# VHH binders against Mitochondrial Rho GTPase 3 (MIRO3), part 6

Target 1, 175 residues: Mitochondrial Rho GTPase 3 (MIRO3), of Arabidopsis thaliana (Mouse-ear cress) (q9ma88r425to599)
Amino acid sequence: RKVVQCFVFGPKNAGKSALLNQFIGRSYDDDSNNNNGSTDEHYAVNMVKEPGVISDTDKTLVLKEVRIKDDGFMLSKEALAACDVAIFIYDSSDEYSWNRAVDMLAEVATIAKDSGYVFPCLMVAAKTDLDPFPVAIQESTRVTQDIGIDAPIPISSKLGDVSNLFRKILTAAEN
Key: E = the ipSAE of ESMFold2; O = the ipSAE of OpenDDE; V2 = 0.75 times the mean of E and O plus 0.25 times the DockQ between their complexes.

## First folded at step 2 (VHH)

Design e4 (framework vhh_8emy_2)
Fold by ESMFold2-Fast, scan of step 2:
Structure e4 (fold): chain B 175 residues (1-175), chain A 122 residues (1-122)
Amino acid sequence: as target 1 above (175 residues)
Amino acid sequence: QVQLQESGGGLVQPGSSLRLSCAASGFTFSNYGMHWVRQAPGKGPEWVSSISYSGSNKNYATSVKGRFSISRDNPSKTLYLQMNSLRPEDSAVYYCARELTYVSGWYEFDYRGQGTQVTVSS
């Protein structure tokens, strides 16, 4: 498919806004932004060209930020019908952020299962240029293995890390 | 006193068409995105379609894409769902829902109507 809908989850101050801002920045002078309707949606849209393939295989990635209120996320189960891939962002220097992101993944996975939806879930470790808490790397690898998903994808303020994340999102959606 | 009142449901044969209406009151209809959600007997609710506040953007569930058409008339505060090529699996109670919108959002409903029954029977 040429359009991939990525839902972006994570606790407050985990880096969701920074990620979307970086993604939007990559589309500067491109008319691919998508701010629709009454929702005042925070969408970021970019065309991602697959290495070594022609333009008719290019994909459009849409990042949709999931709202947070009182440490929970604001999402109806019906909205998940549009999800092609979900990412869960946490602040790698903050144990609370990690625990909350894992809880959110479990909540979303349960809603998806109960509703009959199937989509990949990815953990994203933001702010990796900060010192991680002592057990973060070992624990995150173990936990993701236990729940059957890939190890967390690290990102920092560097553009290269974010580009790698977007490629992994597209790959997960195709798998 | 936000109120949403659905109408237009009924018993039809497979392949038939039906148009649902939702009359809104108690809020500024033109400021909100609107949705249609359905619930089949013994199953949870399923999102069907959405329309932006201006009517410019429309979305549909995969199961109804190409068969259903959502529209709105802001002056009359009415939402519509035109259902074509109806199938037995479209049988459900159809609800009109108002989208809750803050800083960033998606399909979150702060109000639902009472529903209108659609039965597609061979």
Scores: ipSAE 0.000, ipTM 0.091, lowest interface PAE 18.2, mean pLDDT 70

Design e5 (framework vhh_8emy_2)
Fold by ESMFold2-Fast, scan of step 2:
Structure e5 (fold): chain B 175 residues (1-175), chain A 120 residues (1-120)
Amino acid sequence: as target 1 above (175 residues)
Amino acid sequence: QVQLQESGGGLVQPGSSLRLSCAASGFTFSSYAMHWVRQAPGKGPEWVSSISSSGSYINYATSVKGRFSISRDNPSKTLYLQMNSLRPEDSAVYYCARDKWLGSSYFDYRGQGTQVTVSS
């Protein structure tokens, strides 16, 4: 079985807990975006069959929320060795959430480059059931083109629209 | 103890420039992303700009793009905001804030603020 390790980054209230809970089969909960005031490490595992595969070949996708240190965002160089795909989730209705997620991507990309690690980075626009922040499409298109990544992938945990994200993660890991 | 001290505010006319500074102490400044936030009388706080820990990535609120420029000097532990073409609607108390990845808010710590008044 092929195993894809997807590291999940994003600011508080971006929808990380809701996404992880949905991935392990839990219902969407408005409270799932609460931080509880602690640095937590969570992961979820799912078995995904590739479209068009005629055999019983399944990929195992692991979503792992990245833990941060109490003295700030410090991710060890060694921790990134297991990363196959990094996703950076933000609240699509909140300009500040977007900016924080991009800052996280820039820092993770810098650490990976310094360590010689290469893995795809994907932006994930959560809460697309809410109105987007002003000029969100123009801003996200400009920034993702400037940093050389694909346009943000929209999801809504409340509406249950997350399957496209999982397929895009697996596709990115194949390249 | 984490401390953030803003300075550089003042009373200016529309079209003027100001440079705000924020001196950080009590933590490893180079390990944190930093933000500028402002609050006008009778309004809620408004995020203005962010800069990553390395300074490699910068972003601005749409209301200030092209007029404001954020920068940092990690060796001196100082955050800056260069404000050009100031408008009356830029009048606010400006705070620098240390980033918070997890928690009840987007900011971990903020300073006492520096008052900017743009009046004709």
Scores: ipSAE 0.000, ipTM 0.228, lowest interface PAE 13.4, mean pLDDT 72

Design e6 (framework vhh_8emy_2)
Fold by ESMFold2-Fast, scan of step 2:
Structure e6 (fold): chain B 175 residues (1-175), chain A 121 residues (1-121)
Amino acid sequence: as target 1 above (175 residues)
Amino acid sequence: QVQLQESGGGLVQPGSSLRLSCAASGFTFSDYAMHWVRQAPGKGPEWVSSISGSGGSTNYATSVKGRFSISRDNPSKTLYLQMNSLRPEDSAVYYCARYYDSSGYRPFDYRGQGTQVTVSS
């Protein structure tokens, strides 16, 4: 499969827009969109070098931002059939952001189970250029271990440190 | 500085073929993956196809897989889209781009002016 569909979940201000901007080569603070806003979907598409292979075998990665309404997300269970990998982004300096992202992962996992869909879920710790919230490392390690997923993947859009995430998404999609 | 110019669109009947071209300038063409994106009236932009900088890797939207073929000629800095077995639903303005983001783009920097494809009897 040369095209990987990655659904991007996370609470408001977690860094979803900054991640999508970095993915397509914009600055982390770029708010220029040139989109008329008439579409209901937000996604970014680009090529990513597959880990361990030469550049001419690059895969296409699609990052689809899941819309937020109030404190939840808007997504039909049928739409989840297209998901190859789900990522849950949180602001690593904000404990509320972490709690909300964990809740979203639990909700998505429940919908997937009820619908018979199977895809990997990854936690993404954004804004790692900021100080983490108290006991963040200990709590996040414990919670991800209890859920049975990998430890959160750190990124910083401000520092341009996001390439490890895209490689991990592609690796997860292959398993 | 970055310039992209599409051409090759037109009015054709269902089942026909068209070859779109995109002339690039103002950057090192072979260093960038290139994309084709289309937009039909009243609809949002739809990603169609991508090709790596070397031309060795290509990807397609399911709606065009098996009918469309993306290619590039790095020496002439030109991107191509060969469209076969055209259907009325393929009618759209086709854009070439250095990257694609459905939330926005920079048409003058990273996207061309577009070329209209109309498939109608």
Scores: ipSAE 0.011, ipTM 0.449, lowest interface PAE 9.4, mean pLDDT 76

Design e7 (framework vhh_8emy_2; at its last look DockQ between E and O 0.13; V2 from the best seeds 0.00; counts 0 for: pae E 17.4 > 2, grease 26.8 > 24.2, placed apart)
Fold by OpenDDE, look of step 3:
Structure e7 (fold): chain B 175 residues (1-175), chain A 119 residues (1-119)
Amino acid sequence: as target 1 above (175 residues)
Amino acid sequence: QVQLQESGGGLVQPGSSLRLSCAASGFTFSSYGMHWVRQAPGKGPEWVSSIWYSGSNKNYATSVKGRFSISRDNPSKTLYLQMNSLRPEDSAVYYCAREGIYGDYLDYRGQGTQVTVSS
């Protein structure tokens, strides 16, 4: 039985909590790591079924929402040690949200690199039920290409459209 | 008490430049991301620019990209916005705002400084 830990980054109102809730219906606060100056964490755990595969091969996906503390966006290398895949979710209708998510990606990537950690990173464009901010599609594609990651995965928690996201997360973690 | 005080606004002609300043006090300035937001009459607040606590990452709204430059001096606890090639549509009250502890919301802002671009 394989467990994949996905760290979920993103600005406020990007849809992190909505995503976690959609994944399992409930989120849990885990303060166990807060004693060492680590980020506050919210967890969602569920099984992801693979098409055409028997149930005993199903993978457990843990979504861990990462929150930062008063000292700014500083994630300890120790915290990232458990990361199998990182997703950066943003509100696709909000330019600030996009920019913030990109910054988070850059920061996490830097920390990971410096710490010797390697994990895939995915951008998630949330709230696609809303109008995208101007030039969003073109810019997002360009930026992700420049960074060397896949184009953002569009989702809408409101519409219940999170199709293939969790599978893509698992696939990324295995590649 | 957290305090932010903007200055440097004024009336200028299109194509001109202004430099806004924001004096921060009451908190560890170097630990917080900072933002500029603006609000024009009859319009909602618009995000303009942000800078990380270290100053390493800067972001701009598409509308101001290439014309505006954000910077900060952590020792003096001052945030700056250099505004070049100003346009009438840049007219607004400009606010300095502190990024919240989770790095995803603005929790404090100043009283603002008026910027008017008119021929």
Scores: ipSAE 0.028, ipTM 0.411, lowest interface PAE 4.3, mean pLDDT 83
Fold by ESMFold2-Fast, scan of step 2:
Structure e7 (fold): chain B 175 residues (1-175), chain A 119 residues (1-119)
Amino acid sequence: as target 1 above (175 residues)
Amino acid sequence: QVQLQESGGGLVQPGSSLRLSCAASGFTFSSYGMHWVRQAPGKGPEWVSSIWYSGSNKNYATSVKGRFSISRDNPSKTLYLQMNSLRPEDSAVYYCAREGIYGDYLDYRGQGTQVTVSS
């Protein structure tokens, strides 16, 4: 596929904004947005080349932040129509963040099943520069095995290296 | 107006059981996921348990898994936490909390109910 639309889910303070900023490769001044309640963030687009292979085409990767609920109600099944890959980002130092991200994956998987849509789901462990919550590695390994998905992909926005995540997103979209 | 009111706390011996209740009002309770959070003196808040709006998909912090059970009664707008095999480490103020309107954070919390486990 020429365009891969990746939906980004995760609890507040998980690192979604930092990931989107790293993906576009620069900081933007959002000073003017303080004036209004701009909470809809669907904005990161980049063209990505596959590392280690000679490709006939470059891929366009879109990271789109998506709310799991609106006014307490679950997002509609129609909202998932354009999803090629869903990622669920959590703060690796916060057990609530981990558990909520897992719940979001289960919620999205249920909606996708009801709609007949099929797309891969990936867990993303953010803020890996911080100490993990107790038994985090053991817990995340067990849960991802039980769900039948790959182990969480670690990233650190402070280190600026998120390339492994983008590679895995593109690979998942081609399965 | 959104209100969450906890009850059921108290002073108990190690190994005892307690059932906490949270009465919700001012919003459509059946549309929101609900959580229990606790805070011990001198410590930050610790997430304890969560339950989906439907009553399914229950999660527990590793420190309480196998001992605590979360449940809800949507018709009566009440959230419960059944706490078994209580330990001194469970001593804390327990708060009922609502998953936010966008499902990405906890936006309302009650005033809390004190649980003290002492021997």
Scores: ipSAE 0.304, ipTM 0.694, lowest interface PAE 3.4, mean pLDDT 80
Fold by ESMFold2, look of step 3:
Structure e7 (fold): chain B 175 residues (1-175), chain A 119 residues (1-119)
Amino acid sequence: as target 1 above (175 residues)
Amino acid sequence: QVQLQESGGGLVQPGSSLRLSCAASGFTFSSYGMHWVRQAPGKGPEWVSSIWYSGSNKNYATSVKGRFSISRDNPSKTLYLQMNSLRPEDSAVYYCAREGIYGDYLDYRGQGTQVTVSS
C-alpha cells in the first residue's frame, strides 16, 4: 500500500550499511535496479508487519543510506523531497560518532526548514552491546529532550533488536 | 546563513602578542569543531590549530606549538587565537573555519583578518 522513504544518516562506521543489510528486500536483488543504480547508492526494501495485523495495513519501508560523497553538501536538497522520515545512527561506544550524528541532524533540519520540507527525525544508538562512552546515556537523553525529539532508539548486533526500530520508523512517519 | 567574521589582526613587531577573534552566527556554534587556517601571499593555505566543539581537545601545527593558544567561548559564539612570540613568518591572512559534519573537511570560513609581523 504505502511506501515510506526513510533516509539513513550517520558518520562513517556507525552501522548504516549493517542496518540496511539486515533489512534486505526485493529491490536489493532486482537485476534491472542494480544495473540502473550508481555504485554510491545503497538501499533496502521490505514489508513491515506487526503480529496479528491485517495484511492490507502492511507498509513497504525503504531505507536509503545517505553517504558523504557530494559537492560540499551532505545531500542534494532535491533528494530530501522524497524523505518521509530521517534517522541518524551513531556508535554508542564512540563519543565522536555521537557528536557527528547530532551535527548531521542539525544540518539536515536546517536544510529541510529552508526548503519547506517537513519530516520527523529519530536518533538511533547502535552497538549498544558494547560499553557506551562516558556519560553517553545522560548526554543523549538531555540533548534529544532539548531539541524536542524522542530519546535515541537502541539497537544491537543481535537479531530482533532491529525489528523494533523499523516499527518505530513507520509510527513516526504516520505523524 | 552561516557567517564567520574574523577580527583582531594588525601590524605588530616581532616578539609581540596578538589575539584574534572569530564571531560565529547562523549555526549551533557549540556543536562544531573549529579551526584556524592561514595563508601568506604566494603560498598555499596552512592549517594552524583546531579545537573540539566542547573546548576540551586542542591541536596545533608544529610551527606554532607552544606559541599559539586556541580557545572558544560557546555562550558568546566566539573562537579565539592567542598568538604569542610572533615571528615574521607568521604574517598571513588568518581564517577561522568550521569543521564539516564528517570531521574530514572545512565547510565554511570567513573573509579573514590580516596579521603582519614587521621584519
Scores: ipSAE 0.000, ipTM 0.109, lowest interface PAE 17.4, mean pLDDT 73
ESMFold2 (binder alone), look of step 3: mean pLDDT 87; pTM 0.883

Design e8 (framework vhh_8emy_2)
Fold by ESMFold2-Fast, scan of step 2:
Order: C-alpha cells, then sequence, then structure tokens
Structure e8 (fold): chain B 175 residues (1-175), chain A 119 residues (1-119)
C-alpha cells in the first residue's frame, strides 16, 4: 500500500479539527485524545480508494494537523522531510484567516525550497456554507496563481462536502 | 492601538549596507510574528522577510536571501532588517507589519522608511 502524508496547516478556527473529524468520523475531543503526541500536533488516518486507475489497491492517506502558535512560526525544517502534500486551510468567511493561511504557505514553501524538499501545496477554503469575506474570487485566484499553486479548493465540513479534497490531495501527491 | 515606527532608510550606493529598525507598541510584541514588506513606485507590495515571535525561525524572499537578515529584540520591542549588498532594485518604501493582506493592502503598518539605491 502506498502511504501519503498530508500536513494540514491553518490558523486557529480555520476548520482543521473539523476536517480531521470528518475524515475519520470522530469528534475533535476524540481525535485529539487518540492522536495526541509529545508535540503540538494531531493526525488522522483513513484508507482512500483510487478510482479507475488501480484495481484491488487502496492508498492510505494520513492527515497530520500542524499546530502553529497564533501568528508564531513553530515548524522545524526537519519535520517537513516527511511531507508528501501540504494543505493550507482557511475560514472562507474570514479575511484574517485567509491572510494567515497565505503567510503560512509562503513560510513553508520557503523552508522546503531552502531544504531541498519538494511537495505540492494546496489552499483549502473551509466553511463555504458561510458567506465569503469581501475579497473578490479573482483576487484569491490571482494570489494562488502568483505563488504557483492551484485555486483554493472549497469544502464544508458542516455539510459533509469534503470528499473531493481527499481525491485532489492524492492526485497532487502523484503528480 | 497597534503602532509601528520604521526608521533607518536613506540614499546609498549599490553594494552598500543599511539597517532598518521598527519600534512596536500597543500589543504583546513577543507573541507575534513580524514581517518586512516593501513597495516600489508603480508596483504592488512585496513580502521581504518574516521572523517568529521568539526569533527562532526566519524566512526570506528569494530576491533578498543571503543579503538581508531579519532579527528582533523582544525586551526593547524592536524589529530589525540588516540589508547588505544593496542593489538598485531594492529601492522602495519599507514597512514593518504584524499582518499582511493578500489584496495588496497592509494592516497595522507604520509610516514606512524610504530606501533609495543609486549612483
Amino acid sequence: as target 1 above (175 residues)
Amino acid sequence: QVQLQESGGGLVQPGSSLRLSCAASGFTFSSYAMHWVRQAPGKGPEWVSSISGSGGSTNYATSVKGRFSISRDNPSKTLYLQMNSLRPEDSAVYYCTKEYWPSGTFDYRGQGTQVTVSS
């Protein structure tokens, strides 16, 4: 089985815990208790089928929540050696959440480049059941294109609409 | 109210060095990452460098890496940018900020300090 390590970044209240709970079908309290390590990180694991390409083979996707002190950078370059895909999740109704997620992506991308690590980075727009913050879609798309990544992937954990994200993570890890 | 006061800019020749300072007040300085952002005439803002609240982690834009060094002194609530081997393309107004907006605007920035590299 192929294992894909996906690091989940994002500011406080962006929806990281809700995404991990939806991925494994547990509440935040249960997830944090079961995946509590000596570091300020949580992870979840599930098996995801690869549609149409591989028969009788399932990929294992591991989501590892990276907790960064609010407005403080905590991640070491050594920790990024295990990253196959990085996702940066933000609250689509909160402009500050978007700004912090973009800043986190810039920091992580810089460290990866400096360390010789190569992995795809994806922006994830969470809480799409809420009204978006007053920044045009063209602006967010322009920013992601300027930094060389795909347009933000919308999800709603409240509405259970997250499966497309997991497929895109697996595709990014392969390409 | 968050206040940031930049200083240290000036007119210098290519290859020269400058040290910029940013005095912060109105928030718990050591609890926030700080950033340097610059804006040249006719261009949008460009992120230059960031430093974590403790000073343990730093990041730089590719265009300045190896030439610029960001640092902070938490007891004095001051952020610094040491700029070496300055080039004409480094000419801009430099701002320190606690937050950076992706739409090309700034929040909690100071008045800025002008750096001009010529002749």
Scores: ipSAE 0.000, ipTM 0.119, lowest interface PAE 17.0, mean pLDDT 69

Design e9 (framework vhh_8emy_2)
Fold by ESMFold2-Fast, scan of step 2:
Structure e9 (fold): chain B 175 residues (1-175), chain A 120 residues (1-120)
Amino acid sequence: as target 1 above (175 residues)
Amino acid sequence: QVQLQESGGGLVQPGSSLRLSCAASGFTFSTYWMHWVRQAPGKGPEWVSSISSSGGSTNYATSVKGRFSISRDNPSKTLYLQMNSLRPEDSAVYYCAKSIGEYDRSFQHRGQGTQVTVSS
């Protein structure tokens, strides 16, 4: 596909803004001022080139942060209609961050199923330069196996980790 | 090696209260949603209640809503179910189960269960 819409979920302080700045050289945070609710959007865009022998390997990747409000997680059914890949980012050093990201994945998967939408979900472990919370590796492996998804994708300040996430998002959108 | 051990069941009269406990080991208890599930003789398992990893969100089956209260103590790795105004139809073996999230109904339980009998 020519355009890949990737929705970014995760609890507060999980690293969503850092991911957008690190992954894509541009980011956008728009405060709604035209009688649309009290929701803000964080958005980033980049052009992607994949290894290949034909010109149609060029793609546009759009990352859209889904914001949560103080009184709870809010996600409209209509918002998921445009989703090609969902990623759930958590702070790998914070057990609460992991728990909340898993809960978000379950909520989004349920809404998608109820709405007839099908898109891959990926877990993203941020701040991997910090020590993981106790038994994090064991629990994350078990949980992702139980869900039937790939193990969490680690990211840090290193370009290689971000490049790997980028590649996995595009691959997931094609499969 | 996930282990869940339920306790607190017994024989009580209609209108009585009981508090069930579930002691968890072999996994990071504070990371998982937990459920209470019950099974009456000759019937399939019925979901009763759920609680989020932090305890901030709870859900109940309509048949127990307003009578039962689920809670957890993460430091002690224990899940609780406070059952009030018990009815004969609440009679069942009660199991605790860990899950991946709120809507995961796989009910991965390892315990032997605790028998609750409500009869006159």
Scores: ipSAE 0.000, ipTM 0.151, lowest interface PAE 14.6, mean pLDDT 70

## First folded at step 3 (VHH)

Design f1 (from e7 with N59Y; framework vhh_8emy_2; at its last look DockQ between E and O 0.11; V2 from the best seeds 0.00; counts 0 for: pae E 12.7 > 2, grease 29.7 > 24.2, SAP .683 > .668, placed apart)
Fold by OpenDDE, look of step 3:
Structure f1 (fold): chain B 175 residues (1-175), chain A 119 residues (1-119)
Amino acid sequence: as target 1 above (175 residues)
Amino acid sequence: QVQLQESGGGLVQPGSSLRLSCAASGFTFSSYGMHWVRQAPGKGPEWVSSIWYSGSNKYYATSVKGRFSISRDNPSKTLYLQMNSLRPEDSAVYYCAREGIYGDYLDYRGQGTQVTVSS
């Protein structure tokens, strides 16, 4: 598959929009896909080049930001049908952001399971330019292990450090 | 006008309990997530607890987990924080805050209520 669709989940101020902007410099509001949910979606599309691979094998990554209304997070099962990989981004300096992201992961995982969808989930620790909330890195690793996902991927949009996030997203989608 | 008013703070001994209240007005309370944050002298604001609009999901800072309980009564537009097993390090001004819909993380907060835990 040459096109990978990545759904970007996260609480407010987690850095979702910043990530999309960093990915392509542009974001598009697509209201057309909101028919199946009460969420607003923003899209970022760009090609990700694989090192040492022929150019014709380059994959297109679509980041779809899922915006959540204050009345809660609920994503329709139909909306998840197109998801190849889901990332859950949180502000690494905000414990609430972490908890919300984990909760979102749980919700999405449940919906996916109930709907028969299978896709990998990744945690993304954003805003690493800030002091982390007072939870040891080991603890966060433990939590992610307990829920069966990889340790959070650290990034800083402010510093321009995405730590190969996009490649990891593609790799996850292939597995 | 959005208004939040905290109450229930006071001076208590370690190990004691307090129940804070936050009276909300000027907005549809049941549509908003609510938060407790605290600020001790010389320290920055610290997140304490959060609750979803429906009350279905609750979140706690590690420092208060197992000791504090957040709840809300949407009909009366009141947010609560039950604080048990209080410690001196819990001493702070406690604020209730509203979670913004699309803007800032917390868009409104009250004047706060002082909680002092001392032997």
Scores: ipSAE 0.021, ipTM 0.413, lowest interface PAE 4.6, mean pLDDT 84
Fold by ESMFold2, look of step 3:
Structure f1 (fold): chain B 175 residues (1-175), chain A 119 residues (1-119)
Amino acid sequence: as target 1 above (175 residues)
Amino acid sequence: QVQLQESGGGLVQPGSSLRLSCAASGFTFSSYGMHWVRQAPGKGPEWVSSIWYSGSNKYYATSVKGRFSISRDNPSKTLYLQMNSLRPEDSAVYYCAREGIYGDYLDYRGQGTQVTVSS
């Protein structure tokens, strides 16, 4: 019965659209190119089953990909008011993708701080079945520790077993 | 209106240095990460370098690492690219570009400045 709003950030081709499609049950291979490079916001809504809990306590998770704003594509302070948790997805095989995700986190954190909003931030390492860029795991763990967030949550390029990610998102939102 | 204007390009010999500038107006420059992107004739755009809004973190493509240096001066709203040990392969139109929080698409870029490296 609870609804959790999760904002999904990340650079182009990091896997945002594939994640949203997998959340609603679409094949990531069928739809990823259709949504790649889009400036439009995307929403995906589904129920997330809690292990060991009766089904009437399942939670609704809403994944919201970047919203287009007429003020130059920057997410407005007003839009962040609805955020319960932010995730930053990056391609773990691409150092540029990692660097851009860190920059996005810093910019969102600045906007949130200036606006007085508090919500957890999670890093998500996509495409972990590909070769990682050099020192990727150690560097990402160190950087996330330095900024005070959990180590990146891995998901594969095929986005298999993303249920663990959705459960971690809900857990973060409750804390 | 957001405006980005590149300058400092030219025709130089291999091994030369060149400093590109990008003058920004129409937005809070110090709130945005900035990029240099280049495009050679008949090729797609190639990312060259990025810098955080504060100037504290800097990133480079493998092809230019150790030769190019990105910097910014937030009070003057200016982005720079110092290019050393230039090679013919560096010949391209160089654009400065602003990267928004919402994704990996560069939301604004300038008209570009031509860099030509030839004997």
Scores: ipSAE 0.000, ipTM 0.162, lowest interface PAE 12.7, mean pLDDT 73
ESMFold2 (binder alone), look of step 3: mean pLDDT 87; pTM 0.886

